Miniprotein binders against q6w4x9r395to579. Designs and how they scored, part 160

Target 1, 185 residues: q6w4x9r395to579
Amino acid sequence: GHCSLEGGSFVTTFDARPYRFHGTCTYILLQSPQLPEDGALMAVYDKSGVSHSETSLVAVVYLSRQDKIVISQDEVVTNNGEAKWLPYKTRNITVFRQTSTHLQMATSFGLELVVQLRPIFQAYVTVGPQFRGQTRGLCGNFNGDTTDDFTTSMGIAEGTASLFVDSWRAGNCPAALERETDPCS
Short names: E, the ipSAE of ESMFold2; O, the ipSAE of OpenDDE; V2, 0.75 times the mean of E and O plus 0.25 times the DockQ between their complexes.

## First folded at step 12 (miniprotein)

Design sd9 (at its last look DockQ between E and O 0.02; V2 from the best seeds 0.00; counts 0 for: pae O 6.0 > 1.5, SAP 76.046 > 70, placed apart)
Fold by OpenDDE base, look of step 12:
Structure sd9 (fold): chain B 185 residues (1-185), chain A 89 residues (1-89)
Amino acid sequence: as target 1 above (185 residues)
Amino acid sequence: DTLRKLARVLYWLATVLAWLAERAFEAGNFEEAFELAEYAGKLIEEAIRLAAEAIKEGDTDPETEELLKEAERLAKYVERFIAKVAEEL
């Protein structure tokens, strides 16, 4: 499954459902029992301009009982708040520079993350087949059905992206705004 | 192109050495950490030189500028790290 965070406010789920939102919070992208040590992948969005519609991805966070790995737009990689130089390797996670503009987080448990640093900070999440039907968050549930991707943290299917996204907030922040725009246009 | 490629290789090597230096430091191997960091410093300075020379000679590839930027950042890091390790020697 492939999930993408592009263009500052566009998301494509594992099931290839595109949607758009504007928010300035930390959101859960991926939770799964397949992630060890209660692992979760999160996305941090912040204001990129003066208007409410000017929001963008500013960091990606992998959080577990053992690690808090943050990849930020300024190319700083930290674990548990401590800056790490690349390549950085833990027990089951490796963060390294893939290209001059791309960082990659590789894992031993079937999660891959590629972060494009420039010109737009973007993220691409890949999970192995073992994750099928066992994911939740903004990246959806990876079950091949796009119609139920907007399932909230409470297991309720929502019809709008804003309510769906808001359910996956990992902090106190303003409500997300939905903008009906074709991400592929 | 050749200068950039060589600079890239040196940069990569320096990053690896810096990483190893950190591991050594964490393990309490301060002498090893220092040596690795010093070596990383030398390599990164050469990478900077080569990247800058490439630009001077007309390399307009944005990757070269990115490389230079990254190399300069690493150089600063290594410098600070060396100072840190030196306090433990």
Scores: ipSAE 0.024, ipTM 0.294, lowest interface PAE 6.0, mean pLDDT 89
Fold by ESMFold2, look of step 12:
Parts: sequence; C-alpha cells; structure tokens
Structure sd9 (fold): chain B 185 residues (1-185), chain A 89 residues (1-89)
Amino acid sequence: as target 1 above (185 residues)
Amino acid sequence: DTLRKLARVLYWLATVLAWLAERAFEAGNFEEAFELAEYAGKLIEEAIRLAAEAIKEGDTDPETEELLKEAERLAKYVERFIAKVAEEL
C-alpha cells in the first residue's frame, strides 16, 4: 500500500482516498501492530506561506521504543535527539540520501519512507501486504474500502476529513490548548 | 540558523514524547510515563540551550525567540508532569 503527503496539505490514503487539511500540529500517519516495538509514523505540520490558515508538512517522525527518527524540511535528520550524518543505520532501519533531492528510510519490517526535500517537502509511505487491514491514522485503515478510511482514533467513521484529522493529533499544539481552556467552550 | 533548526527538531520530538507520556499515565503505565517525560525534559533542555546559543551567536530571526519561549513553557509543563507521575510510583 501507498500513502502520500504532497503539495504541503494533501494526503492520499493507502486505499487511494484523497483529502486535504490544514493544522498546526503533529499527526499520527500510521500505527500498526506490524511495526516493531510500538512503532508509529507521524507528520508535523506548521504554518506556511502567505495565508494565516495555510499549513504544510515540515517534518516526518518515526517513533518506536528503540528509535525516534526525525527528518525535517530543513534537511536536519536526528535519531534519539542526536543529529545524524547520512547514511546511517540501526538494527532494522537505514536512512540514506536516495538522490540530491530525496532521502529514504528503508526498514526490514515492510515500511519504507521516501522524503522529497526540494522543491517542496513531500513524503511517500509504502507498506507491505502484511499491513492490509492493520493500519490506523491519517493514511487510513488499508482495508480496500474508502467509506471507512476516515476512522477516528476513537474508532468512529467520520464523513469529513476535518473531524478525522483532528482526532489523530499527537502533541500539544498552541491552538488546541487555547480551545481547551476557552471558558465559552 | 543551524542551531535554531536543530532546536526546533528537538522541540517537536519533545512535544510528541510528552504526549506519549500523558497517554502512558492515563493507561496506568506510570514507569513508562516517567521515563518518557524525563526523556522529553532532556530534549527540551537541549532545545533551550541551542536556541539561546543561536541568539548569542547572532541569530536575529524572531522565530528563534518564539521557539525559546515555547520550549521554556513546555519545560515547566513537563517538570510539573514528572512530579505528578512520581506521586503514582
């Protein structure tokens, strides 16, 4: 299966359902029991461009109990908080420069990530067939049925991308904190 | 700017680790919550150090001062969270 994060704000799920969203936060792209050591792939979005409401992808994060890899639009690559020169490898992950404009994270567990650094920061997620029906997050559930790809973190199928995306927030975001404390809400 | 860029990455990672620590706490996994929160705290301290060093080395980008303020706020939150988790250990 293939999931893509393109054009700053567009996502295409493993079941080929396209959508766009804007938000300043980190979001869970992919959770699955097929990822070792409680692994998850996440995307960081931040303010972009000329419009106050526009956001774009600024980093991709892979987390597990062993690895905490961040790849940013500024070409900063870290693992476990330590800056890394490419190529580098861990037990089951290799991160390397694929081309002058692309980096790749290759793994032994069926997850592959390709990041385009220029001209626009984009990400392409590929998972093997063992992930079918075994995924959650912004990349959808990979079950061949687009009608339930917008399944929230609570397991509720939503009809709109906005509610679905908001449910997959992972991190303390200034706007979200402000809404939670608003006395009128 | 290199220092600011690294500080921002460490800050993003720290926000995610703090969020995971909160989830672990809610699930009753207090040892895991403590470990994640301590790790987040170490990353935040390094992010603060790097942002402050960037300013000292002449970084005038307003984003750098904003990052420093954000990291300091998160550091205080994580410190209080660690104390909260420690009560359950």
Scores: ipSAE 0.771, ipTM 0.897, lowest interface PAE 0.9, mean pLDDT 86
ESMFold2 (binder alone), look of step 12: mean pLDDT 87; pTM 0.850

## First folded at step 14 (miniprotein)

Design ed1
Fold by ESMFold2-Fast, scan of step 14:
Structure ed1 (fold): chain B 185 residues (1-185), chain A 82 residues (1-82)
Amino acid sequence: as target 1 above (185 residues)
Amino acid sequence: STTRLRIEFRDISEEQAKKVEEIIRFEAEKSGVDVEFEYHDGRLTVEARGSPYAIQWFLYIVRIRLWWELEGVTIYVIKVES
């Protein structure tokens, strides 16, 4: 299955449900028992430097008990806080430059990530068939049914993207961030 | 259908314990989990209660957030009972 994070704030789930959101936080993109060492794929979103109403993907993170791999829009790859030269290889993960504008993270456990660096930072997630019906996060549940793609971290199917996205926050991203909308300005 | 979880953090400062507590309170509220804290002599003990689904998610997301946000903090799972 394929999940995409495009155009700053657009997401298409593994079951092909499109949605968008505006949020500044780290979010769980993919969690599954198929990921080793209690791993998670996460996406970091921040405000656009040119717009108060837009948010954009700024980094993709693979985090587990042993690894903290960060791929940033600045073309920096780190693991556990240390900058890495590409190609970077571990026992189960290889990060390499696929083209002049794309990086790829390949894994031994059925997860692949392609990151477009230019002209706009975007991410593409591919998972093998072993992940079917066993995924949670912004990329959806990969069960072949789009009607429950907005299933929250508590297992509740929501009708709106905002409640779904907020349930997948991996940060103390307070509601006070929404105080920035001032109709008098 | 109620699961009880006891976790500990050892050899942590009061400052680290405060940050751990902030993370845990936020995730507990989001997950519908009830939590109680005790800090004594470098040890933070957390008791959590909720549905099996909520406790499983709570433990997972707390672990993820600690790995992401706080270096050098280890979570010890002392007891899980349903």
Scores: ipSAE 0.736, ipTM 0.879, lowest interface PAE 0.9, mean pLDDT 86

Design ed10
Fold by ESMFold2-Fast, scan of step 14:
Structure ed10 (fold): chain B 185 residues (1-185), chain A 82 residues (1-82)
Amino acid sequence: as target 1 above (185 residues)
Amino acid sequence: STTRLRIEFRDISEEQAKKVEEIIRFEAEKSGVDVEFEYHDGRLTVEARGSPYAIEWFLYIVQIRLWWELEGVTIYVIKVES
């Protein structure tokens, strides 16, 4: 299954449900018992710097009991706070420059992350079939049904993206708000 | 049914305990979990009560946030009773 974080603040879930949100926080993107050492993939969103009403992806984090890998939009890769030169390899994870504009994190446990650095920082998550129905977070539950893709951290299926996104915050951050269309738009 | 969770931190400063409490209070409110805190002589004890589903997620997200946001803070005891 494939999940994408594109255009600054657009997300498409593993079940292909698209949505947009406006929030500045670290969010649980993917959590699954299939990830070793209680691992989670997280996404960090901040203001774009151009408009105070816009938010954009600024970093992707893989966090577990063993690793705290941060890939940031400024092309710095760290693990447990230490900068790493690419290619960076552990027993189960390899981070390398796939192209001049893309970094890739490959794993032995069925998770793959591709990060586009330029022209817009964005991320693509691929998971193997063993993750089917075993995921939770912003990328959805990967069960083949888009009507419950907005399942919150409490297991409640919501009709709106804002409550869904807010449940996956991993920070003491303000609630994300769904935008109403400006009359000028 | 109601699940009870007890977490203990040791050798934690008052400043660190305040930060841990802020994280835990936020996650408890978001998850519908009831929490009580006690701090004495470098030991912070947290008692939480909620549904089994809420306590499982609460414990997980608290650990993730501690790993992400705080250095040098270790959970010494985790006890879960249903």
Scores: ipSAE 0.635, ipTM 0.849, lowest interface PAE 1.3, mean pLDDT 85

Design ed11
Fold by ESMFold2-Fast, scan of step 14:
Formats: sequence, structure tokens, C-alpha cells
Structure ed11 (fold): chain B 185 residues (1-185), chain A 82 residues (1-82)
Amino acid sequence: as target 1 above (185 residues)
Amino acid sequence: STTRLRIEFRDISEEQAKKVEEIIRFEAEKSGVDVEFEYHDGRLTVEARGSPYAIEWFLYIVEIRLWWELEGVTIYVIKVES
């Protein structure tokens, strides 16, 4: 399955449900028992424009008991706070420059991440079939049913993105701004 | 049904304990989990109560946030009972 984070704040889930949100926080993108060492893929969103409704992806994080791999909009890759030259290899993970504008994180456990650095920072997540029905987070539950793609961290299917997104916060952050009128002064 | 979880943080400074409590209170409220804290002599003990689903997610997200935000803090799971 494929999940995308595009255009600053647009997400398409593994079951192909598109949505947009307006929050600034670190969010759980993908959690699954298929990820080793209690791993998680996370996305960091921050303000990108002049209105309160504008947010953008600024970093993607793979976090586990052993690794804290951060790929940032600044084209820096760190693990556990230390900058790494590419290609960077661990036992199960390799981060390398796929093209002049794209980085790839390949893993031995069925997860692949491609990050577009330019012209807009974007991320593309691919998971193998073993993840089917065993994912949760912003990328959805990968069960082949789009009607429950907004399933919160508490297992509640929501009709709108706001409570869904807020449930996947991984930070002491305020709730996402959903229905705010853009300021004019 | 209700699951009860007891976790400890050991050899933790007062500053670290405050940050851990902030993380735990936020995640507990978000997950519908009830928490109680006790701090004594470098040990922070947390008692958590909630549904089995809520406690499983609560423990996971607390661990993830500790790995992301704090250095050198270890969570010890003392008991889980339903």
C-alpha cells in the first residue's frame, strides 16, 4: 500500500482517502506491530503561510527503541541527533540519495519512504502486504475500506479529519484549526 | 472491562519528572485514561486505569514520546492487570 503527504498539508491514506488538515505538531503517520523494536513513522508539521489554515510538512521521522532518524526540509539527515552523510546504513535501514531531489529510506521489514526535497517537501510511504489491516496513524488502517479511514487512536471512526488528526498528535500541541476564517488585518 | 497499569521511572531528576508528568497527563486525557502520580526520592510511580485498548495505546504513545523528547529516561512496567 501507498500513502502520500503532498502539497504541504494534503494526505492520501493507504486506502486512497484524501484529506487536508491545519495542525502544527508531530503526528504518528504509521504504527504497526510489523515495525520492529516498537517503531513508528512520524511527520512534523509547522506553519508555512500567512494564514492560520496553512501548515506544511517539515520533517519525517523513523523512531524505534534504537533509532531516531530525522529527514528534514533542510536536507539534513540525523540519527539520534547526529548528522549523517549519505548513504547511511544501519543493520535494517539504508538512507540514500535516489535522485538530486529525492532521498529514500529502504528497510528490511517492508517499509519504504521516499522524500521529495525540492521544489516542495513531500513524502511517500510504501508498505508491503504484511501491513494490511495492521496499520494505524495518519496513513489510515489499510483494511480496504475508506469509510473508516478516519479511525482515531481510540478506535473510533470519525466522519471528518479534525478529531482523527488530533488523536494522532505525538506532542503537547493545541488542537488543529479546522473552521477558522483567515485573518485580513 | 478495566485494565490497570503501574509503571515506574527510576533515578529521575525533578526536572525530568515534571516533563514526564506533562507527557503522561496529556496522553492520558487524550486516551481517556485516569492517572495518579507519586514522586519520592528520584522515583516517579504512575498508576493508570482505562479500557484494555486505551491502556495499550497509552503505554505505546508514552514510550514513543519519551524516545522522541527525552534523553536517558527509561520506563519500567511493573504490572498490568485486567
Scores: ipSAE 0.672, ipTM 0.863, lowest interface PAE 1.2, mean pLDDT 86

Design ed12
Fold by ESMFold2-Fast, scan of step 14:
Structure ed12 (fold): chain B 185 residues (1-185), chain A 82 residues (1-82)
Amino acid sequence: as target 1 above (185 residues)
Amino acid sequence: STTRLRIEFRDISEEQAKKVEEIIRFEAEKSGVDVEFEYHDGRLTVEARGSPYAIEWFLYIVMIRLWWELEGVTIYVIKVES
């Protein structure tokens, strides 16, 4: 299954449900019992600096009991707080430059991440079939049904992206704002 | 039904205990979990109550945040009772 974080603030879930949100926090993108050592993939969002209603992806984090890998829009890759030169390899994870503008994090456990660095910081998440029906977070539950893709951290299916996104905050930061109705605001 | 969770932190400073309490209070409120804290002689005890689903998520997110934000904090006892 494929999940994308594109255009600064657009998300498409594993079940192909698109949505947009306005939040400035670290969010759980993907958590699953299929990830080793209590692993989770997280996304860091901040305001674009131009519009108050717009948010943009600024970093992607893979966190487990063994690794704290951060890939930032500034093209810095760290693990456990230490900057790493690419290609960077652990036992189960390799981070390398796929193209002049893209980094890839490949894993032995069925998760792949591709990060576009330029012209816009974007992320693409691919998971193997073992993840089907076993994911939670901003990328949805990967069960083949889009009607419950906004399942919160409490297991409640919501009708709005704002309530869904707020439940997946991983930091002590303010709740996401509802989408603006006037795009020029 | 209600699930009860007890987490115990040992050899933890008062400053570290306050930060753990801050993290746990935030996650408990977000998850719909009720929490109570007791700090005594380098030991912080946390008791949490909620639905089985809420407690499962609460425990997971608390552990991941502690791992990310607080180096050197150790958990000595986790007891779950449903």
Scores: ipSAE 0.011, ipTM 0.383, lowest interface PAE 9.4, mean pLDDT 78

Design ed13
Fold by ESMFold2-Fast, scan of step 14:
Structure ed13 (fold): chain B 185 residues (1-185), chain A 82 residues (1-82)
Amino acid sequence: as target 1 above (185 residues)
Amino acid sequence: STTRLRIEFRDISEEQAKKVEEIIRFEAEKSGVDVEFEYHDGRLTVEARGSPYAIEWFLYIVWIRLWWELEGVTIYVIKVES
């Protein structure tokens, strides 16, 4: 399954449900019992440097009891707070430059992350079939049913993206809003 | 049914305890979990009550946030009663 974080604020879930939100927090992107040592993939969103009204992806984090890997839009890769030269290898995870504009995090447990650095910071998550029906977070539950793709951290299917997104916050941040078009301006 | 948790943090300052309390209160409210706090002699004790599902998620997200946002804070004891 494939999940994408594109265009600053657009997400497409593993079940191919697209949505957008306006938020400035760290969010659980993917959590699963298939991830070793209580692992989670997280996305960090912040205000755009050009516009205070927009939100954009600024970092992707893989966190477990062994690793705290941060890949930032500034092309810095750290693990447990220490900058790492690429390629960087651990027992189960390798981070390397796939192309001049892309970094890849490959794992032994069926998770792959590709980060586009330029022209806009974007992320692409691929999971193996063992993750089917066993994921939770912004990327959805990967069960083949799009009607419950907005399942919150409390197991409730919501009709709006904003409530869904807010349930996956991993920070004490302002509530996320759905992006709105002002009909009077 | 109701699950009860007792979480203990040791060797933490009053400043660290306030930050832990802030995180725990926020996540407890979001998850529908009831929490009570006691701080004495560098020890913070948290008693949490909620449904099994709520307690499972609450404990996980609290761990994630502590590891992500705070350094030098460790959970020493978790006692579960259901």
Scores: ipSAE 0.527, ipTM 0.811, lowest interface PAE 1.9, mean pLDDT 85

Design ed14
Fold by ESMFold2-Fast, scan of step 14:
Structure ed14 (fold): chain B 185 residues (1-185), chain A 82 residues (1-82)
Amino acid sequence: as target 1 above (185 residues)
Amino acid sequence: STTRLRIEFRDISEEQAKKVEEIIRFEAEKSGVDVEFEYHDGRLTVEARGSPYAIEWFLYMVRIRLWWELEGVTIYVIKVES
């Protein structure tokens, strides 16, 4: 399955449901029992540079008992606060430069992350079939049904993206605001 | 059914305890979990009550938040009773 974080604040879930939100927080992007050492993939959003009425992705984080890997829009990769030269390898994870504008985090446990650095910071998450029906977070539940993709961390199906997003906050942050999914409106 | 969770932190300052309490209160409210705190002589004890589902997610999020935001804070005891 594929999940994307594009165009600042647009998300397309593993079940291909698109949505958009306005929020300044770290959010759980993907949690699953398939991730080792109680791992989680997280997304950090903050106010956009020139348009402060919008928010955008500024970093992607892989966090576990052993690792705190941060890939930021300023093209710095850190683990546990220390800057790393690429390619960087730790146990079952490798971070490397895939192209002049893309970084990739490859893992042995069925998770792959590709980050576009330029011209717009964006992320693409790929998970293997073992994750089907076993994911939680902004990327949805990966069960093949888009009607329940806004199932919150407490198992409640919501009609709005903002309530769904709020349940995945990993910070003492303000509530998210809903935005239109049409970028030309 | 109601699950009870006890978390204990040791050798933490009053300032660290306040930060841990802020994190735990936020996660408790978000998960629909009831929490009580006691701080005494470097020891912070947290008692949490909620459904088994709520307590499982609450505990996971507390650990994630502590790993992400705080240095030098260690959970010494976790007890779960249902």
Scores: ipSAE 0.744, ipTM 0.873, lowest interface PAE 0.8, mean pLDDT 87

Design ed15
Fold by ESMFold2-Fast, scan of step 14:
Structure ed15 (fold): chain B 185 residues (1-185), chain A 82 residues (1-82)
Amino acid sequence: as target 1 above (185 residues)
Amino acid sequence: STTRLRIEFRDISEEQAKKVEEIIRFEAEKSGVDVEFEYHDGRLTVEARGSPYAIEWFLYVVRIRLWWELEGVTIYVIKVES
């Protein structure tokens, strides 16, 4: 399954449900018992440099008991606070430059992350079939049913993206604002 | 079906304890968990009560946030009773 974080603040879940939000926080993007060492994939959003009314992805984080891997829009990769030269390899994770504008994080546990650095910072998450029905976070529950893709951290299916997004905050952050998915102009 | 959770932090300064309390209060409110705090002699004790699902998620997200936001803060004791 595929989940994308594109165009600043657009998200498409593993079940292909699109939504948009306005928020400045670290959010849990993907949590699953299939991730080793209590692992989680997180997305950091902050105010866009071109407009205060927009927020954009500024970093993607893989956090576990062993690793704190941060891939940021300034093209720096760190693990546990230390800058790493690419390719960077651990026992289960390899981060490397796939193209001049893309980084890839490949894992031994069925998770793949591709980050576009330029012209706009974007992320693409791929998970293997073992994750089906066993994911939670901004990328949805990967159960083949889009009607419950806004299932909050408390297991409640919400009708609005903002309540869904707020449940996945990993920070003492303000509540997210709902954004229209269709452009208005 | 109420679960009780006790978390203990030791060798923690008053400033670190305030940051931990802020994180825990925020997550408790978000998860519908009731929390009580006591700080004494470099020890912060947290008592949390909620549904089993709420306590499990609360503990997970608190642990994630402590790892992400604070360095040098160690959880020494966790006791969960259903």
Scores: ipSAE 0.536, ipTM 0.809, lowest interface PAE 1.9, mean pLDDT 84

Design ed16
Fold by ESMFold2-Fast, scan of step 14:
Structure ed16 (fold): chain B 185 residues (1-185), chain A 82 residues (1-82)
Amino acid sequence: as target 1 above (185 residues)
Amino acid sequence: STTRLRIEFRDISEEQAKKVEEIIRFEAERSGVDVEFEYHDGRLTVEARGSPYAIEWFLYIVRIRLWWELEGVTIYVIKVES
């Protein structure tokens, strides 16, 4: 399955439900029992330089008991606070420059991340079939049904993005404003 | 039913304990988990009570936030009772 974070604030879930939001926080994109060592994929959003009313992706984070890998829009890759030269390899994770404008994080556990650095910082998450029905976070639950893609951290299916997004905050942050895409627009 | 969780933090300063308590209070409130804190001599003990689902999520998100926001803080899970 494929989940995308594009255009500053747009998200398309694994079940292909699009939405957008205004939020300044770190959010859990993906949590699953399939991730080793209680791992999580997270996204950091901050105020956009283009418009003060919008927020945009500024970093993607893979966090586990041993790793704190941050890929930032400044093209810096760190693990546990230390800058790393690419290609960077751990036992289960490799981060490398795929093209002049794209970085890739490949894993041994069925998760792949591609980050576009320029012209707009964007992220693309791919998960293997073992993740089907076993994901939670901003990328949705990957169960083939879009009607419950806004399932919160407490297991409640919401009809709108705002409560869903707020439930996946990983920080003491203000509530996000809903920017859900109207199918007619 | 109610699940009870006891966790502990060791060799942490009063300032680190305050930061841990801030994170835990925020996550407990939004997860519907009741928490009690005790800090003595570098040891912070937290007792949490809630539904099994709420306690599982609470422990997970607390771990994630601690790893993300604080260095040198280790969570010890002392007891989980249903």
Scores: ipSAE 0.700, ipTM 0.859, lowest interface PAE 1.0, mean pLDDT 86

Design ed17
Fold by ESMFold2-Fast, scan of step 14:
Structure ed17 (fold): chain B 185 residues (1-185), chain A 82 residues (1-82)
Amino acid sequence: as target 1 above (185 residues)
Amino acid sequence: STTRLRIEFRDISEEQAKKVEEIIRFEAEMSGVDVEFEYHDGRLTVEARGSPYAIEWFLYIVRIRLWWELEGVTIYVIKVES
């Protein structure tokens, strides 16, 4: 299945449900028992350009007990905080430059990530058939039914994207849709 | 039903313990999990109570956030009982 993070703030799930959100946090994109060593794929979003209301993807992270691979919009790849020259290879993961504007992370466990660096930072996630019905996160549950693609981290199917996105925060961040208000001092 | 989780952090400074507690309190509130903390002699102990589903997600997300945000902190799962 294929999940995409495009145009700064648009997501299309594995079951092909599109949605948009505005948030400034790290979010769980994909968690599955098919990922080794309690792994997770995550996305970091931050404020975009001169607009205060828009957010965009700034980094994609593969995190497990062994690896903390960060691919940033500034074209830096790190693992466990150390910058790596490409191609970078571990036992089960290879990160390499696919084209002058794209990086690819290939794995032995059925996950592939392609990151577009320019002109807009975007990510494309591909998972093998073994992941069917066994995923959770912003990319959805990959069960062939789009009506429950907004299943939260607590297992509740929502009709709107707002509560769904906020449930997948991996950070002490404000809610994606709410304006920050200064309390009366 | 209710699941009880006991986790421990060893050889942790007071500053690190405060950051761990902040992460755990936030995720506990988001997951509907009740938590209690005890810190002594470089050891932080956390006792958590919630539904089986909530405790499983809570432990997972706490582990992910610790790996993502803090270095040199190891979580020890001492006991899980339902």
Scores: ipSAE 0.663, ipTM 0.851, lowest interface PAE 1.2, mean pLDDT 86

Design ed18
Fold by ESMFold2-Fast, scan of step 14:
Structure ed18 (fold): chain B 185 residues (1-185), chain A 82 residues (1-82)
Amino acid sequence: as target 1 above (185 residues)
Amino acid sequence: STTRLRIEFRDISEEQAKKVEEIIRFEAEQSGVDVEFEYHDGRLTVEARGSPYAIEWFLYIVRIRLWWELEGVTIYVIKVES
């Protein structure tokens, strides 16, 4: 399955449901019992600088009991706070430059991450079939049904993206801003 | 049904305990979990109560946030009762 974080604030889930949100926080992108050492993939969003309703992806994080791998828009890769030269290899994870504008994190446990550095910082998540129906987070539940893709951290299916996104915050952050559709009322 | 969770943090400064409490209060509110805190002699004890699903998610997300935001803090799970 494939999940994408594109254009600063657009997400397409593993079940191909697209949505956009406005929020500045670290969010759980993917959690699954298939990830070793209680691992999680996380996405860090910050303001784009111009408008309070615009947010952009600024870093992608793989966090587990053993690793704290951060890939930032500044093209710096760290693990547990230490900057790493590429290619960087651990027992189960390799981070390398796939092209002049893309980094890849390959794993032994069925998770692949590709990060576009330029012209816009974007991320692409691929998971193997063992993850089907066993994912939680911004990328959805990967069960082949888009109607429950906005299932919150408490297992409640929501009709709107804002409550769904807020439930996946991994930070003491304010709730995501809902865009007003009729500013004259 | 209700699950009760007791967790502990040891050899933790008052400043670190405040930060841990902030994280736990936020995640408890998000998960619908009720929490009580006690800090004494470098030890922070947390009693948490909620549904089995809520306690499982609460414990997971608290661990993730501690790993992400704090250095040198270890969570000890003392008791889980349903």
Scores: ipSAE 0.691, ipTM 0.864, lowest interface PAE 1.1, mean pLDDT 86

Design ed19
Fold by ESMFold2-Fast, scan of step 14:
Structure ed19 (fold): chain B 185 residues (1-185), chain A 82 residues (1-82)
Amino acid sequence: as target 1 above (185 residues)
Amino acid sequence: STTRLRIEFRDISEEQAKKVEEIIRFEAEESGVDVEFEYHDGRLTVEARGSPYAIEWFLYIVRIRLWWELEGVTIYVIKVES
């Protein structure tokens, strides 16, 4: 399954449901029992440009008991607070430069992340078939049914993206603002 | 059904305990979990009560946030009863 974080504030879930929001927080992007050591993929959003009401993706984080890998829009990669030269390898994770504008994080456990650094910071998440029906977070539940893609951290299917997004905050942050995607414009 | 969770933090300062309490209070409110705190002599004890699903998610997200936001803080799970 494929989930994308594009154009600063747009998200498309594993079941291909698009939505948009503005928020200043770290959010759980993907949580699954298929991730080792209680791992989570997280997305950091912050204010963009001169408008404080508009926000965009500024970093992607893979966090577990052993690793705190941060890939930021300033092209710095850290693990547990220390800057790393690429390619950077651990037992189960490799971070490397895929192209002059893209970094890739490959794992042994069926998760792949591609980050576009320029011209706009964007992220693309790919998960193997073992993740089907076993994901939670901003990328949705990967069950083939888009009607429950806004399932909150408490297991409640919501009709609005804002309540869904807020339930996945990993920070003491203000409520996010929902921006509807117009399929006709 | 109600699950009861007791967790403990050891050898933490009052400043660290305050930050841990802020994280826990926020996540408890979001998860529908009731929490009570006791801080004594470098030890913070948290008693949490909620549905089994809520307690499991609460413990997970608290661990994630502690790993992300704080260094040198270890969570000890003392008791889980349902």
Scores: ipSAE 0.649, ipTM 0.863, lowest interface PAE 1.3, mean pLDDT 87

